# VHH binders against IgGFc-binding protein (FCGBP): the designs that were tried, part 2

Target 1, 184 residues: IgGFc-binding protein (FCGBP), of Homo sapiens (Human) (q9y6r7r2070to2253)
Amino acid sequence: AECQAWGDPHYVTLDGHRFNFQGTCEYLLSAPCHGPPLGAENFTVTVANEHRGSQAVSYTRSVTLQIYNHSLTLSARWPRKLQVDGVFVTLPFQLDSLLHAHLSGADVVVTTTSGLSLAFDGDSFVRLRVPAAYAGSLCGLCGNYNQDPADDLKAVGGKPAGWQVGGAQGCGECVSKPCPSPCT

## First folded at step 4 (VHH; framework vhh_enristomig)

Design p32 (from n02a with D30E Y31F)
Fold by ESMFold2-Fast, scan of step 4:
Structure p32 (fold): chain B 184 residues (1-184), chain A 117 residues (1-117)
Amino acid sequence: as target 1 above (184 residues)
Amino acid sequence: EVQLLESGGGEVQPGGSLRLSCAASGFTFEFYAISWYRQAPGKQREWVSTISSGGDTNYAESVKGRFTISRDNAKNTLYLQMSSLRAEDTAVYYCARDFYEGSYDYWGQGTLVTVKP
């Protein structure tokens, strides 16, 4: 199943629910809510949004994957590049036998041996693929992945701002309303 | 390559109307919010209006009720219908796909609007 965020930005959850959200803070895109399923890797994907010129809409500034005790960041500020633990790496990149990152067209694509995949085009389009083993265990803007879009509407679509992380310091330019509390 | 081309500017009398167009190419127009900005002589470039990919519109206070932004995704074209024009609306009008501060990768060349008595 694939979760997408694109443009100014539009979101499609892992269960296919579609919504728009103009937040300028950092948000939880996907992570296991109560720990990963037995035998599955733990991970956290966050997106940081910002205004670009106009304050009417937001765009994805960066997407960060935290996995295997490492932080991997893709950003519109450095298209076609990847930071691992704050340091730029040469693509293609391999982290042991667990994770591989490479260029595919405009995208930087990060894949894990378990089948998790994250891609970013360096401009606005984020794609997250999550293995079926995580079905029903996830939280964040991408939904709970239980193959029922109605649950996604209750969990995320109705209150996307509830997935904010990092408090007000994680927000970009002034928003029309105060940033909500972090989702923790 | 991303290109934006403005047209429709000209000289108009106070109280008159003009329709500006912006033809876009080189990107998936329908996915992005597109904005109008203007720069008057001796002043900083200022935001005028934005239309989201979904059609939601926003306007600067100085133009609310007088200007209408719209888009035609089938033609990759942005419009700005200007009415009740005033001397202070005299400016070069720019179409822009949103940019990072200090980045101007996706600006058009601009079209001059002059409000003369």
Scores: ipSAE 0.012, ipTM 0.430, lowest interface PAE 8.0, mean pLDDT 78

Design p33 (from n02a with S53R)
Fold by ESMFold2-Fast, scan of step 4:
Structure p33 (fold): chain B 184 residues (1-184), chain A 117 residues (1-117)
Amino acid sequence: as target 1 above (184 residues)
Amino acid sequence: EVQLLESGGGEVQPGGSLRLSCAASGFTFDYYAISWYRQAPGKQREWVSTISRGGDTNYAESVKGRFTISRDNAKNTLYLQMSSLRAEDTAVYYCARDFYEGSYDYWGQGTLVTVKP
């Protein structure tokens, strides 16, 4: 199953629920809620959004994958590049035999040997593919992966902003004029 | 390459109407919010309106109720319907695809709107 965030941004959950959300903070995109299923890797994917000159919409600034005790960050501020634990690496990149990252067209693609895959075009399009082993165990903007799209935002009362992480430090600011609140 | 081509400008009397168009190419148009900006002689460029991928709209206070932004994703075209035009609306109008630095940008040559008293 694939979860997508694109443009300004529009979301499609792993269960196929579609929604729009113009938040400018950092949000949990996907992670196991209560630890990973037996035999599966633990991971966390977060997205940070920002304004790009207009207060009307937000765009993906960066996406971060935390896995194997490492942090991998892709950002619109460094298209076609990857940071691992805060340091730029040369692509293609390999972490032992567990994970590799490479360029595919405009995308930087990170793939694990277990089948988890994250791609970002450096501008607006995020794709996350999650193995079937995680079905029913996930939290975040990508939904719970239980094959029922109607309940994907139930854990936060139907409000995507409920998946905010990192407090105000994760919120983008209005660069063209002051915003009343960087998270609204 | 990304290209935006504005059209539809011209001279109009106060209280009149004009419809501007912006034809886009070189990117996946329906993935992006697109904005209208304008620049009057001797002034800095100002934001006018934005429409999101899903059709949500926002407007500068000076044009609310008079201007309507819309898009046709099948034609990769952005529109600005302007009504009740005033002398202070005289400007070159640009359409823009926003950039990640959070600064206003535009890709076309603009289209001139002159409201003659």
Scores: ipSAE 0.000, ipTM 0.168, lowest interface PAE 15.4, mean pLDDT 74

Design p34 (from n02a with S52Y)
Fold by ESMFold2-Fast, scan of step 4:
Structure p34 (fold): chain B 184 residues (1-184), chain A 117 residues (1-117)
Amino acid sequence: as target 1 above (184 residues)
Amino acid sequence: EVQLLESGGGEVQPGGSLRLSCAASGFTFDYYAISWYRQAPGKQREWVSTIYSGGDTNYAESVKGRFTISRDNAKNTLYLQMSSLRAEDTAVYYCARDFYEGSYDYWGQGTLVTVKP
């Protein structure tokens, strides 16, 4: 199943729940809540949002995948590039046969041997594909992956802002004009 | 697999100091708020302190000014420096991952602190 975030931003969870959320901080997109299923990789995906010219909506600034003790960051600040542990790498990139990253059209696509896949177009569209083995074990904006869209966000009282991480330092900035801090 | 392993407990006299550690593994330590809780015999578990992913800290009124929470993200380790210890600080101390404020999961096994005259 695939979780999407695009534009200003629109979200579709792994269970197909659709919602809009205008936060400008860093948020947990997806991670195993109580550890990964046996034989599955542990991972954390976060998204950092910002305003772009309008304080009424936010956009994805960057998305980060933490896996195999490595941090992989894709950002609108460097379209079509990948940063691994703070260092830019040449694409295509391979990590010990566990993970592969390559360009696909506008997207930088990161895939693992288990089938976990993260793609970002360097502008606004994030796609996260999670193998069926994770069903029922996930938390974050992408939902719990239990095939019931009605209980997505239940862990945070129905409020997407409850998945905020990184405190105020995770809050984005306006790229075109000054704005008040919307991460209050 | 998420694991939290507390250590550093022991016996100390009133007014003494002790430093607890919590070694974390199996998750992105620096992205989570991590808290200390304690449970005295026959009492319910109570919150002691939280350090947020951004470095901000919060303390229960009973320990404010005496305890200091800190983290070493390079070592995936949480600390609780306890000073001016009192008999009422006697408890099993637990490390808990705080996914977001007010929500806790992945408790450790605990470490016993006994303040004896």
Scores: ipSAE 0.000, ipTM 0.117, lowest interface PAE 17.4, mean pLDDT 74

